VH-VL binders against Large ribosomal subunit protein bL25 (rplY). Designs and how they scored, part 8

Target 1, 192 residues: Large ribosomal subunit protein bL25 (rplY), of Marinomonas sp. (a6w1c8)
Amino acid sequence: MSLSINAVARTQEGKGASRRLRNEGLVPAVIYGGETAPVSISFKDNELLKAVGTPGFLTGLVEVTVEGKTEQVLVKALQRHPSTGAVMHMDLQRAQADKAITTRVPLSFINAAQSEGVSKQGGRLTVESKLAEVRCLPANLPEVLTVDVIKGQLDQIFHLSDVILPEGVELVSLLKGEDHDQPIARIGKSKR

## First folded at step 15 (VH-VL)

Design C5 (from A2 with light chain S31N)
Fold by ESMFold2, look of step 18:
Structure C5 (fold): chain C 192 residues (1-192), chain A 125 residues (1-125), chain B 107 residues (1-107)
Amino acid sequence: as target 1 above (192 residues)
Amino acid sequence: QVQLVQSGAEVKKPGASVKLSCKASGYTFTKYYINWVRQAPGKGLEWIARINPNSGKTYYNEKFKGRATLTADKSTSTAYMQLSSLRSEDTAVYFCARDTWTYEPSGYPEYFDYWGQGTTVTVSS
Amino acid sequence: DIVMTQSPSSLSASVGDRVTITCKASQDISNYVAWYQQKPGKAPKALIYAASSLQSGVPDRFTGSGSGTDFTLTISSLQPEDFADYFCQQSYETPYTFGGGTKVEIK
């Protein structure tokens, strides 16, 4: 999705500067990657909180504007305070239109309830991976990848090769060969 | 406790074949892939191929496809690499290494956590 | 194939020095990087995996950082046993490839 947020450049870095920023209702972040040196920025806490809650912000391309200059980025890490859950820091990776990116994309498993394994054989779909790591150009980045489990049987294991891939999208695990086709879900007997 | 013990040094003439062994101990042999990597004198490391010891399935670097053959013997916990049509450029130390990849997701990128001591192969006229 | 460009190719340092070795990948490889130490006549030994995770039994003076294309191995205070060759390795795509190495020598 096309999402945008404004940020402010910062020249003061380090633990002390980051604590002062957070005391002022600002969240420190870094934009890195591409041909340009890393840039330290900050977001308003309330604006970032709203953005994080917006679908596609954490999994898709985001436009960040700093002093009138816009960069297209991916959220690569989000650090939260362990006790309060407040966003403490964010790592952003630059995305260039002509260079492939690597990122995780949500998996959507469809038709489990209608499968024979679940509807007739007493099984339940257990999702082992909610995300799959992909390589693609930024323009080809999908919002979601679909796995259709309609033909699933009890004790069946679904693998990365069962993911429906749009044009231009590759699964990173399979770049190492078909023997790296890891399980992502299975239909097994319900527990308890 | 994990150990990979490789066969002894070999001297070969151009055009010959060599078969190297790598005996594993201290872990369940069939749970981890075995990779083969070589290092020519004074040079960097070059990945050759890997084998799944459980299934016997292999994957080769295209540079070595047709010359390298990997096998594994479950009963002796031993992996083998045969390299045919040897040339002087094949003079190197050959290592076997255990791959941390497992069929079930581990959450971490794989790497080579244990290496054999290496086998020197010298190809000379 | 993914090219791993490692620098410097060699460096001279004293015990106690801070040493930084860099590795640049020819494309985005996320965190699929390991670092190895190799002493003369010996097999490589794993130091860092997943770009920044410390291998069991390795001293915490070794740290790895980076993601995407740029990766760094840092030794915070060199010890006598740290004089060796160091290699980065990518495990993102076959064929697996290694950096050209960095020889860390006593000054």
Scores: ipSAE 0.703, ipTM 0.866, lowest interface PAE 1.2, mean pLDDT 89
Fold by ESMFold2, last read:
Structure C5 (fold): chain C 192 residues (1-192), chain A 125 residues (1-125), chain B 107 residues (1-107)
Amino acid sequence: as target 1 above (192 residues)
Amino acid sequence: QVQLVQSGAEVKKPGASVKLSCKASGYTFTKYYINWVRQAPGKGLEWIARINPNSGKTYYNEKFKGRATLTADKSTSTAYMQLSSLRSEDTAVYFCARDTWTYEPSGYPEYFDYWGQGTTVTVSS
Amino acid sequence: DIVMTQSPSSLSASVGDRVTITCKASQDISNYVAWYQQKPGKAPKALIYAASSLQSGVPDRFTGSGSGTDFTLTISSLQPEDFADYFCQQSYETPYTFGGGTKVEIK
């Protein structure tokens, strides 16, 4: 939550302006949401590259400073060059302390190796979802959500309802009912 | 190609019940949920409920719980909605709609991609 | 329940005009928004899903945008067949809810 990056405000928009910014070593971005109109900004590409490599930058709250003023945001979209992987554009959503946010949080599956399904029954954990979408207040946003599979058996399927949720955190898919309790991992038989 | 064909118009008195049908074709009926949505004359759209045709599991808008009952017949690919204790404000066009959610992992929010033609229900004394 | 506040409730426009319709959700619903067109006496037809994805068979003059709470449907150059009612819908949380609608009429 102490992640931060500096940005420069921009008034020029559109494909031509964005291409010129990237040629100058800048990455265009937009901050939107909250009570105010969207703001166009740019990041220095070398600073953004370092920030994107930092754990929690793409999945957590980030402070963006524009002309000495900070905003707390979430990275909501990131466009990459298809061949180089370079960041081409970012969409950032403002986070207000008293309003719930929706974002994706990494899943961590723990204790698979110690489970009976894996250790005794010849199984292997296959992860089908690495992220889960959550709703919570910004202060309650976890860095990671845990699925403890210590009691897993061969052929067991783990679902969103198996995620351990901190107080104040809800899984978005389950806001539509238990019939949206999607699989997220399974212990399947290893090839003999 | 995907088609939802609904039963014909109904005229009912207050306090009666109505049972509407929605026959699906052009896709695997059990792979997609069926939703029911109504539109009163000159009004917007109101979601009533959905059914998983494979399991028969239902989910109701609380406003209609106790009055609406959804069922599905896999052998005829037909979904049904019964609405009881009818009042004049239940006068509306009732639509069935297929939603795009599937049990397979997906990255897209669901929506209603195909709609039936609608069934007019008129409730009058 | 999530309230979808749609604006304007009606508008008059000419063929060729750029038309913008907005929906505001009462809470963050990410991109769980669809847009529908409804002509008189007909069922709604999907135009946009996931806030910005174009439904198959829909002309590319229709554009959806937004995430979080603020969503926009834009028709870049209005055609005679586009005079209709338009509705947004959220699929984030049950009960699913719709905006109040926008009637687009010929000026």
Scores: ipSAE 0.666, ipTM 0.856, lowest interface PAE 1.4, mean pLDDT 89
Fold by ESMFold2, last read:
Structure C5 (fold): chain C 192 residues (1-192), chain A 125 residues (1-125), chain B 107 residues (1-107)
Amino acid sequence: as target 1 above (192 residues)
Amino acid sequence: QVQLVQSGAEVKKPGASVKLSCKASGYTFTKYYINWVRQAPGKGLEWIARINPNSGKTYYNEKFKGRATLTADKSTSTAYMQLSSLRSEDTAVYFCARDTWTYEPSGYPEYFDYWGQGTTVTVSS
Amino acid sequence: DIVMTQSPSSLSASVGDRVTITCKASQDISNYVAWYQQKPGKAPKALIYAASSLQSGVPDRFTGSGSGTDFTLTISSLQPEDFADYFCQQSYETPYTFGGGTKVEIK
């Protein structure tokens, strides 16, 4: 689903200007990439806080409206205050329909309870990665990627190669070969 | 200190093979991948292949597949590359380099943090 | 294969100058970029990894920036030891590929 937020263009940049914006309840950001020049913008702090808290904002396509004009972007970097966690700056990359993008997508592990490893062998599924980095065209960006662990046995380790991939979606780690097939979950013996 | 020491210069005729060595020290050899990269005189860098010294698994640039063979000897902490069917355009300095890859799920992009001194291979008639 | 287009191919500069070198990737490669320095007759030395992280032991006059397709190496105040060749490299997808290089020469 497309998420949206409004922003205001800005021309003041740098550490001093960014501090003044934050004191006024605004969060500085930049939209870059594509064939259009980078645009400096700001978000209202309260609106950005709400947006960041919604699922998919940080990992999916976001619609940003600047001065009545709308752009599709991905959040590529987020600077937070080290003690409060407040968003202080954001980098946004334009998404073009005919160009592949790289972003992180949530993993969903299904059928663990029905597996022999969990139901009969005293195991418990431990998830080690909740996200996977993908390459795809914007139109092919899935909301979630599924890992079906129904056949899981005690002590089995699941890897990126176990992810069910929709058409047009590639796992970035596997673009470097089989030896980059990182573990994402395991069925381990319960210690309880 | 991490060190990669490579074998000495080679002069070969077209059609011959060469086997280069890369002796690692100062770290646990089996924990890091070894890559091979070459540089023709006055030119840029070209990646050839990678080996996992622990498992022996290899990945090759398609340009060199069938001609390059990577091996590793855990007991001597030495990586090897054999390049067969040599041509004059294979004249280059060949480097081995350590790869920073780890299986950490949120690890950083890998790069080559330590390089050998290079081995010059000259292929001429 | 991912093409790394590096520019300029050479430049002449004086000690104290600010030097900027760019690499453009043929597709979005996130931050999977490293920068290397190579002096004549020597192996490359890592300067920057993950597009912007400084390798240990490298002076902080070297900075890397960029994400996606456009990447920059900047030397804020050129020193005599910085006259060398510089290469970017992508580690997003095999085969790993390098930019064509930038020779930084004494003006």
Scores: ipSAE 0.675, ipTM 0.861, lowest interface PAE 1.2, mean pLDDT 89
Fold by ESMFold2, look of step 15:
Structure C5 (fold): chain C 192 residues (1-192), chain A 125 residues (1-125), chain B 107 residues (1-107)
Amino acid sequence: as target 1 above (192 residues)
Amino acid sequence: QVQLVQSGAEVKKPGASVKLSCKASGYTFTKYYINWVRQAPGKGLEWIARINPNSGKTYYNEKFKGRATLTADKSTSTAYMQLSSLRSEDTAVYFCARDTWTYEPSGYPEYFDYWGQGTTVTVSS
Amino acid sequence: DIVMTQSPSSLSASVGDRVTITCKASQDISNYVAWYQQKPGKAPKALIYAASSLQSGVPDRFTGSGSGTDFTLTISSLQPEDFADYFCQQSYETPYTFGGGTKVEIK
């Protein structure tokens, strides 16, 4: 089930126009990518606030309707006000069903507490990366990628190659070779 | 100051080999990969290969696999590229470049931040 | 291999002009793009990394933008030292590949 939200096209751009939109309860955004030129849009702040709070909106495919036309998009960037946390701007990328996309997907580390490294050897799992960048077709985009650390020992480092990958999903870092297998978590000595 | 100093120009006959050097200074040599890139006269840039100077591990563009050999000498902070079975198409300026990739995630895509001055290799009969 | 299609192949401009150079990747490469300047007989010099981040020591008249497949290098006010060749490069997947280049000439 795809999440959806309505937007309106906008023609005014720049700091002054964006500030006026926000003062009217609108959030500026851009849709880019695919075979179509970038489109400047805005969302109603109240509708966007609800959408951002919905699981899957920021990490999965979203349907955006602009003037009766619907597009599948991914949220690629989100700018928040430093004091209030309000969404100030969004970048959205078009997703075409037959074209691979690149996006970041949350990592879920499971079974750390049950591992010998944590339960018996005085270790603590330190997560170094909460996201992993993947390449896949839109239909194959997972909501989350799992790293099972049940066999973890003290001082063990977990790498991108330890991520459990669904069919059709590749880790972008590893497209450059096995020497790009960066750490994502480690079991290290707890502070005394 | 980071610097990569390459060996001097070479003139070779078809079928010969050439070995180019790239001496690094101003940083910890084993901390960053060295890439080799060439540019034929009036042409664009072409990536050849990279080496991890710490481990000696290499990764080659398939076009050059079997002809290019990368090595590194940690004691002199020098990377080398040997290119064998030279042909006239190999006439180019060959650059070494430092790769910004690090084992610990930096949050940014890698690129080549420092380049050597280039070594001209001319292959002619 | 990822093809980086760069345009235009050449352009003529005057000092003070705004110059725009584009690269299109054959697939989504996120922000894995760098831009280089190369003067005749010299090594390339990094200008932009991560599609939009300015390399240290590079004047802020150079800006990069884009993500996914379409990328742009802009020189806001061309200076005499900016007449050079410009190349984009992807670092998303090996073999690393470069755009065909754009020669920026004095008019």
Scores: ipSAE 0.735, ipTM 0.885, lowest interface PAE 0.9, mean pLDDT 90

Design C5 (from A2 with light chain S31N)
Fold by ESMFold2, fold request of step 17:
Structure C5 (fold): chain C 192 residues (1-192), chain A 125 residues (1-125), chain B 107 residues (1-107)
Amino acid sequence: as target 1 above (192 residues)
Amino acid sequence: QVQLVQSGAEVKKPGASVKLSCKASGYTFTKYYINWVRQAPGKGLEWIARINPNSGKTYYNEKFKGRATLTADKSTSTAYMQLSSLRSEDTAVYFCARDTWTYEPSGYPEYFDYWGQGTTVTVSS
Amino acid sequence: DIVMTQSPSSLSASVGDRVTITCKASQDISNYVAWYQQKPGKAPKALIYAASSLQSGVPDRFTGSGSGTDFTLTISSLQPEDFADYFCQQSYETPYTFGGGTKVEIK
């Protein structure tokens, strides 16, 4: 699924200009990376609010159209107002088709209810990590990574090495060795 | 406070071996990995290897596989690096450093927060 | 291996100057960058981790920024004790690698 949003180019930058843009219902952002210069842009507040609420916008590839030209980007930073939650600024990184990217991808734990640990041993799945950081080419970026816990037993701990990986996708933590195989979920005793 | 105290300077001939020590204090030795890094005169830093002092498991930069051996002694809170088949290119200051890695899903990258004072190894042809 | 290309290799500056040092990684390494200060004959000292987080006990005139491939260390107002060598380091993938260093000298 392709996610898309329109933006307008802007020429004035800095905190004063950014405050004026927000007062006009616009959210400042920057597109950087690749072989072209960074581009300062803005989004309409209402369109950005809708986009941010769409699953996959903050974790996947997004097509941004600026004055008729479309680029693929990843959301790399998002600043929110601490009291209102409004998006104040976004940093967007260009995704080049032939260069690996690093981003976080949601984890989906499946078959917990059918596992012996949950169904017969009084356990409950506790998810400790909702995201995993991956390295892959943009075309190989999955929308979600699956952890199948069907064989889970009571007191079992699941680790990054238990994640089902599509072709071309690597877990960043494991690029450092097997001693970086972090826990991501466990089946523990159900209590109160 | 966390301290890493290293053994004294060594002068060796090509083909010899050297064993360097790194004594840790001020923290639980087995909770953090120890890395070894070297710096040749006037050069940058080069990572050699890492050891988990709790399990004894090691990871080596491929450049040093077969020549470097890392060990740890829990009873003395001391990490060791042995480098064999020394060459003049191995002349450097060798540092041990504590790694901030933990198994808890913290989401932040590890780095080396405390370093030993360094041990100078000179290999004269 | 990930190459960390650090620039400049040296610079001359006066007390009070703003100093900027850059590192470029050979691939996207997210925020897996630390910065170290090293004085002559001494071990490196950590300044910044996770690209932008300040190490405990380090003055706030040191700031780090960047993500992906381009990273910057900035000293906002150089002090006499800041004349030293500075190195970036990636911890994204083994072997861990360092930038070539930047010598900051008295002008």
Scores: ipSAE 0.646, ipTM 0.845, lowest interface PAE 1.4, mean pLDDT 89
Fold by OpenDDE, look of step 15:
Structure C5 (fold): chain C 192 residues (1-192), chain A 125 residues (1-125), chain B 107 residues (1-107)
Amino acid sequence: as target 1 above (192 residues)
Amino acid sequence: QVQLVQSGAEVKKPGASVKLSCKASGYTFTKYYINWVRQAPGKGLEWIARINPNSGKTYYNEKFKGRATLTADKSTSTAYMQLSSLRSEDTAVYFCARDTWTYEPSGYPEYFDYWGQGTTVTVSS
Amino acid sequence: DIVMTQSPSSLSASVGDRVTITCKASQDISNYVAWYQQKPGKAPKALIYAASSLQSGVPDRFTGSGSGTDFTLTISSLQPEDFADYFCQQSYETPYTFGGGTKVEIK
């Protein structure tokens, strides 16, 4: 089930207009992609804050309703205030059912504690990558990608190829070839 | 400074083979992939293949599979491309290019930052 | 294979002109785009990588922008040495593919 959020279309563009919106408790954003022209929109900051705090909003499909029309989008960019962390702007890419999308998906490592490397050999799992870039159709977009490290040994390095891929999902790095199989985690001893 | 120096021009008959060389200098040869790209006269660029000089692993454009063979000699920091069963359509300038891929978890999109000067291969009856 | 549609194929401009070249990818390739300059009889030279990052040593009059499917190379003020061919390239997946090229000629 996709998250949903309401937005309002805006006609004024530019830095000044954006500042005014923010002063009014609104967050400027843009929806782009496909054959349709980009649409400038704004969110209520409180609603957006809640949404951003919801798991999957930043990494999954979101339904944005603007003037009664709902579109599926992906959050492609989020600009935050450097000091306060407040969202200042958001870029949303339209998701079309028949077009592959590229986005980052969270990695979940399971069975680390039960692994031989951790349970018997005194190692600890260190995650180097929390996200993986995937290509898939919107309908196939997973909420999370799982890496089972149950067979992990001390000093073992896990790679993107160890990710359990759902049907229709590809890892972007591996689209370049097996020599782009990047490390994503390792079981090692804590340097104490 | 990084340099890729390629072998000289080649003239071949259809059906023949050609082996081009690309000597790298100014950096750790085994750290970067070497790509091969060609450009037919008045045409665009076409990616052929790449090699990891450290492992020797190669990846080919399917268009060239079976005809192109990449190799690398670590001792001389030289990459080679052999193209067999040459056709008139293979007439082009062939470039070797260094790939910026570093196998780091936070790697930027890779590109070709240094190129050889090119080698002209002419295939004619 | 990913198709990179580059436009225009050629353009005429004068020194000081703003020049814009566009590359459209057949699918969403995020920021996996590079731009190259090529002069006659020479190898391509890298200008931009990761869609918008300037290669070291390249003048800042060159700018790259775009993400997803639409990418742009802009020369803010064309200089005499900028008359050349320009190519976009995707590094999203193999085989890597290039745009058809744009010839920037003197008006």
Scores: ipSAE 0.804, ipTM 0.915, lowest interface PAE 0.6, mean pLDDT 94
Fold by OpenDDE, last read:
Structure C5 (fold): chain C 192 residues (1-192), chain A 125 residues (1-125), chain B 107 residues (1-107)
Amino acid sequence: as target 1 above (192 residues)
Amino acid sequence: QVQLVQSGAEVKKPGASVKLSCKASGYTFTKYYINWVRQAPGKGLEWIARINPNSGKTYYNEKFKGRATLTADKSTSTAYMQLSSLRSEDTAVYFCARDTWTYEPSGYPEYFDYWGQGTTVTVSS
Amino acid sequence: DIVMTQSPSSLSASVGDRVTITCKASQDISNYVAWYQQKPGKAPKALIYAASSLQSGVPDRFTGSGSGTDFTLTISSLQPEDFADYFCQQSYETPYTFGGGTKVEIK
């Protein structure tokens, strides 16, 4: 289910080397994490562009193959050209099966239209956060987290604590305590 | 300018209690959490607890649960920490520190951007 | 609790030297790391937050880097006023925990 992409190991590093790679239609990246030293790699621009456009690539586990060796990684950072939006560099963190990972997962709000606040009270759901940061083992990483707003009333604010958490998944903010339970959506009056 | 001014040094006997104060100024007191951190002589920093001055909600390091009590007075913009059943190991400099966490927005991981000058607490027989 | 292993515990350096201090977290804590400077008899002073963001008013010779489990504080050119203790801190989860500290001494 995880997306797979091929990369090539780099022998040269630095700003100059990276610039040269980009001129050649390649995108520099680095794989880091765990006990293994960081590895500098490059992707073909066209392949990476396709991958980046694929749902789950930026938020889920990715299999990267370098010289016949495949590793599971998470995209932790993506640097884009300020004008063109082209990917200039990517940071990839190794995901080890027995080590908890921290990453952002998309939020999906369901049953908004059927909620009392929307259907009967004329409210509208406004999403304030589209992603939530989670801690989990790689095997437990969800593709999406669901927030059921069916019971939502007008002027109700939904928080991270309202997220339906799968087994083994924790919300990072809540690891700090209830006073870090951030709002993520609200049903408010329509300003139309 | 943000300032946290703490109360003066304390000398206590084992088994006694101490109550420290931290007066905040230069910002909206209820907008930021206050943390308490201590440092034993020649040692590192240890987080004790946090309080939301607006709600009064407190969160404690399990190590101090039952002995530490945080309170806040909105009218005077002052945070308090009471530590009971004092023991020699509680001898340390105690700091209050402002937490950068806010509900809207929280774009960066929180940290302690302003600290009090510290209060020395000595516990000896 | 998350353990922050800071190294070295102490180092000797000269003015102008490049100094590097590391902090290793016992688990992936993303960028929830801050660095503080503490001088004798004084409170800690914030240097870096969010692993790599420079606190306002702090000289740019201080840089923070890292993500996940490995974090680094670098002083590009040590100044006389930089001889002090340095601490990393995680704000990933409570209880918040600090590294053991690094004493930067004059050589």
Scores: ipSAE 0.863, ipTM 0.953, lowest interface PAE 0.5, mean pLDDT 94
Fold by OpenDDE, look of step 18:
Structure C5 (fold): chain C 192 residues (1-192), chain A 125 residues (1-125), chain B 107 residues (1-107)
Amino acid sequence: as target 1 above (192 residues)
Amino acid sequence: QVQLVQSGAEVKKPGASVKLSCKASGYTFTKYYINWVRQAPGKGLEWIARINPNSGKTYYNEKFKGRATLTADKSTSTAYMQLSSLRSEDTAVYFCARDTWTYEPSGYPEYFDYWGQGTTVTVSS
Amino acid sequence: DIVMTQSPSSLSASVGDRVTITCKASQDISNYVAWYQQKPGKAPKALIYAASSLQSGVPDRFTGSGSGTDFTLTISSLQPEDFADYFCQQSYETPYTFGGGTKVEIK
């Protein structure tokens, strides 16, 4: 089940227009991708804030409804105010059912406490990467990727290749070769 | 400053082999991939292969598998590409290029930030 | 293999002109795109990486934009030294592939 949010089409573009929108409690955004021309839209700030705070909004498929038309999109970029952290702009890429998408998906590490490295050897799991970039069809987009660290030993490093991949999902880094198997977590002791 | 200096021009007969060199300086040789790219006269760029000078791991364009062989000498900071069974279609300028990829997390998409001057290889009967 | 379709293949422009070159990827490659400049008899020179990041030492009149499948290199005000060939490249997956190139000529 994808998240949903409403937006309004806008015709005015540029820095000035964007500032005006923000002053009105709106957040400018753009939907792009596919054969259809980009569409400039705006979100209500309060609604967007709620959406952004919802798990999966920034990493999963989102249904955006604009003037009665609904499109599936991915959040590809989020610009935040440097001081307040408020969302200033979003880039949304259209998802097409028959075209592979590239997006980042959250990593979930399971069984860390039960691992030998943690339970017996006094280690602690340190996560170095919370997200992994994947390629897949929209229908195959997972909400989360799992890394089972049950067999983890002290000083063991986990890599992208340790991720349990669902069918139809590829890790982008590994498409460049085995040397791109990045570390994503480690069981180690705090050195005080 | 980072520099890649390639060997001189080569003239070969069809069926022969050629071995090109690329000497790197100005940086830690083992820290970056070395890529090989060629450009036929009046044509675009074609990626051939890359090597990890530290591990020796190589990655080849399937088009060149079996004919291209990459090696690296850490002691001299020199990368090599051997291309065998040369054909007239292999006539091109061959470039070595440094890849910005590192093993460190949170890296940006890699690209070729430094290039050799190129080596002209001519294959003619 | 990922195909990078670059356009136009050539264009004529004058000093001071705004020049735009586009590259379309055959699939979503996020921001794994670089742009290079090549002058006759010389090796390519890196201009842009990660679709929109300017290489050190490159003038800010060069800008890269785009994500997913559509990418653009823009020269805001063409200078005499900018007449050259330009290439896009994807680094999303091996084999790395390049666009067909764009020759920017003097009008």
Scores: ipSAE 0.703, ipTM 0.875, lowest interface PAE 0.8, mean pLDDT 93

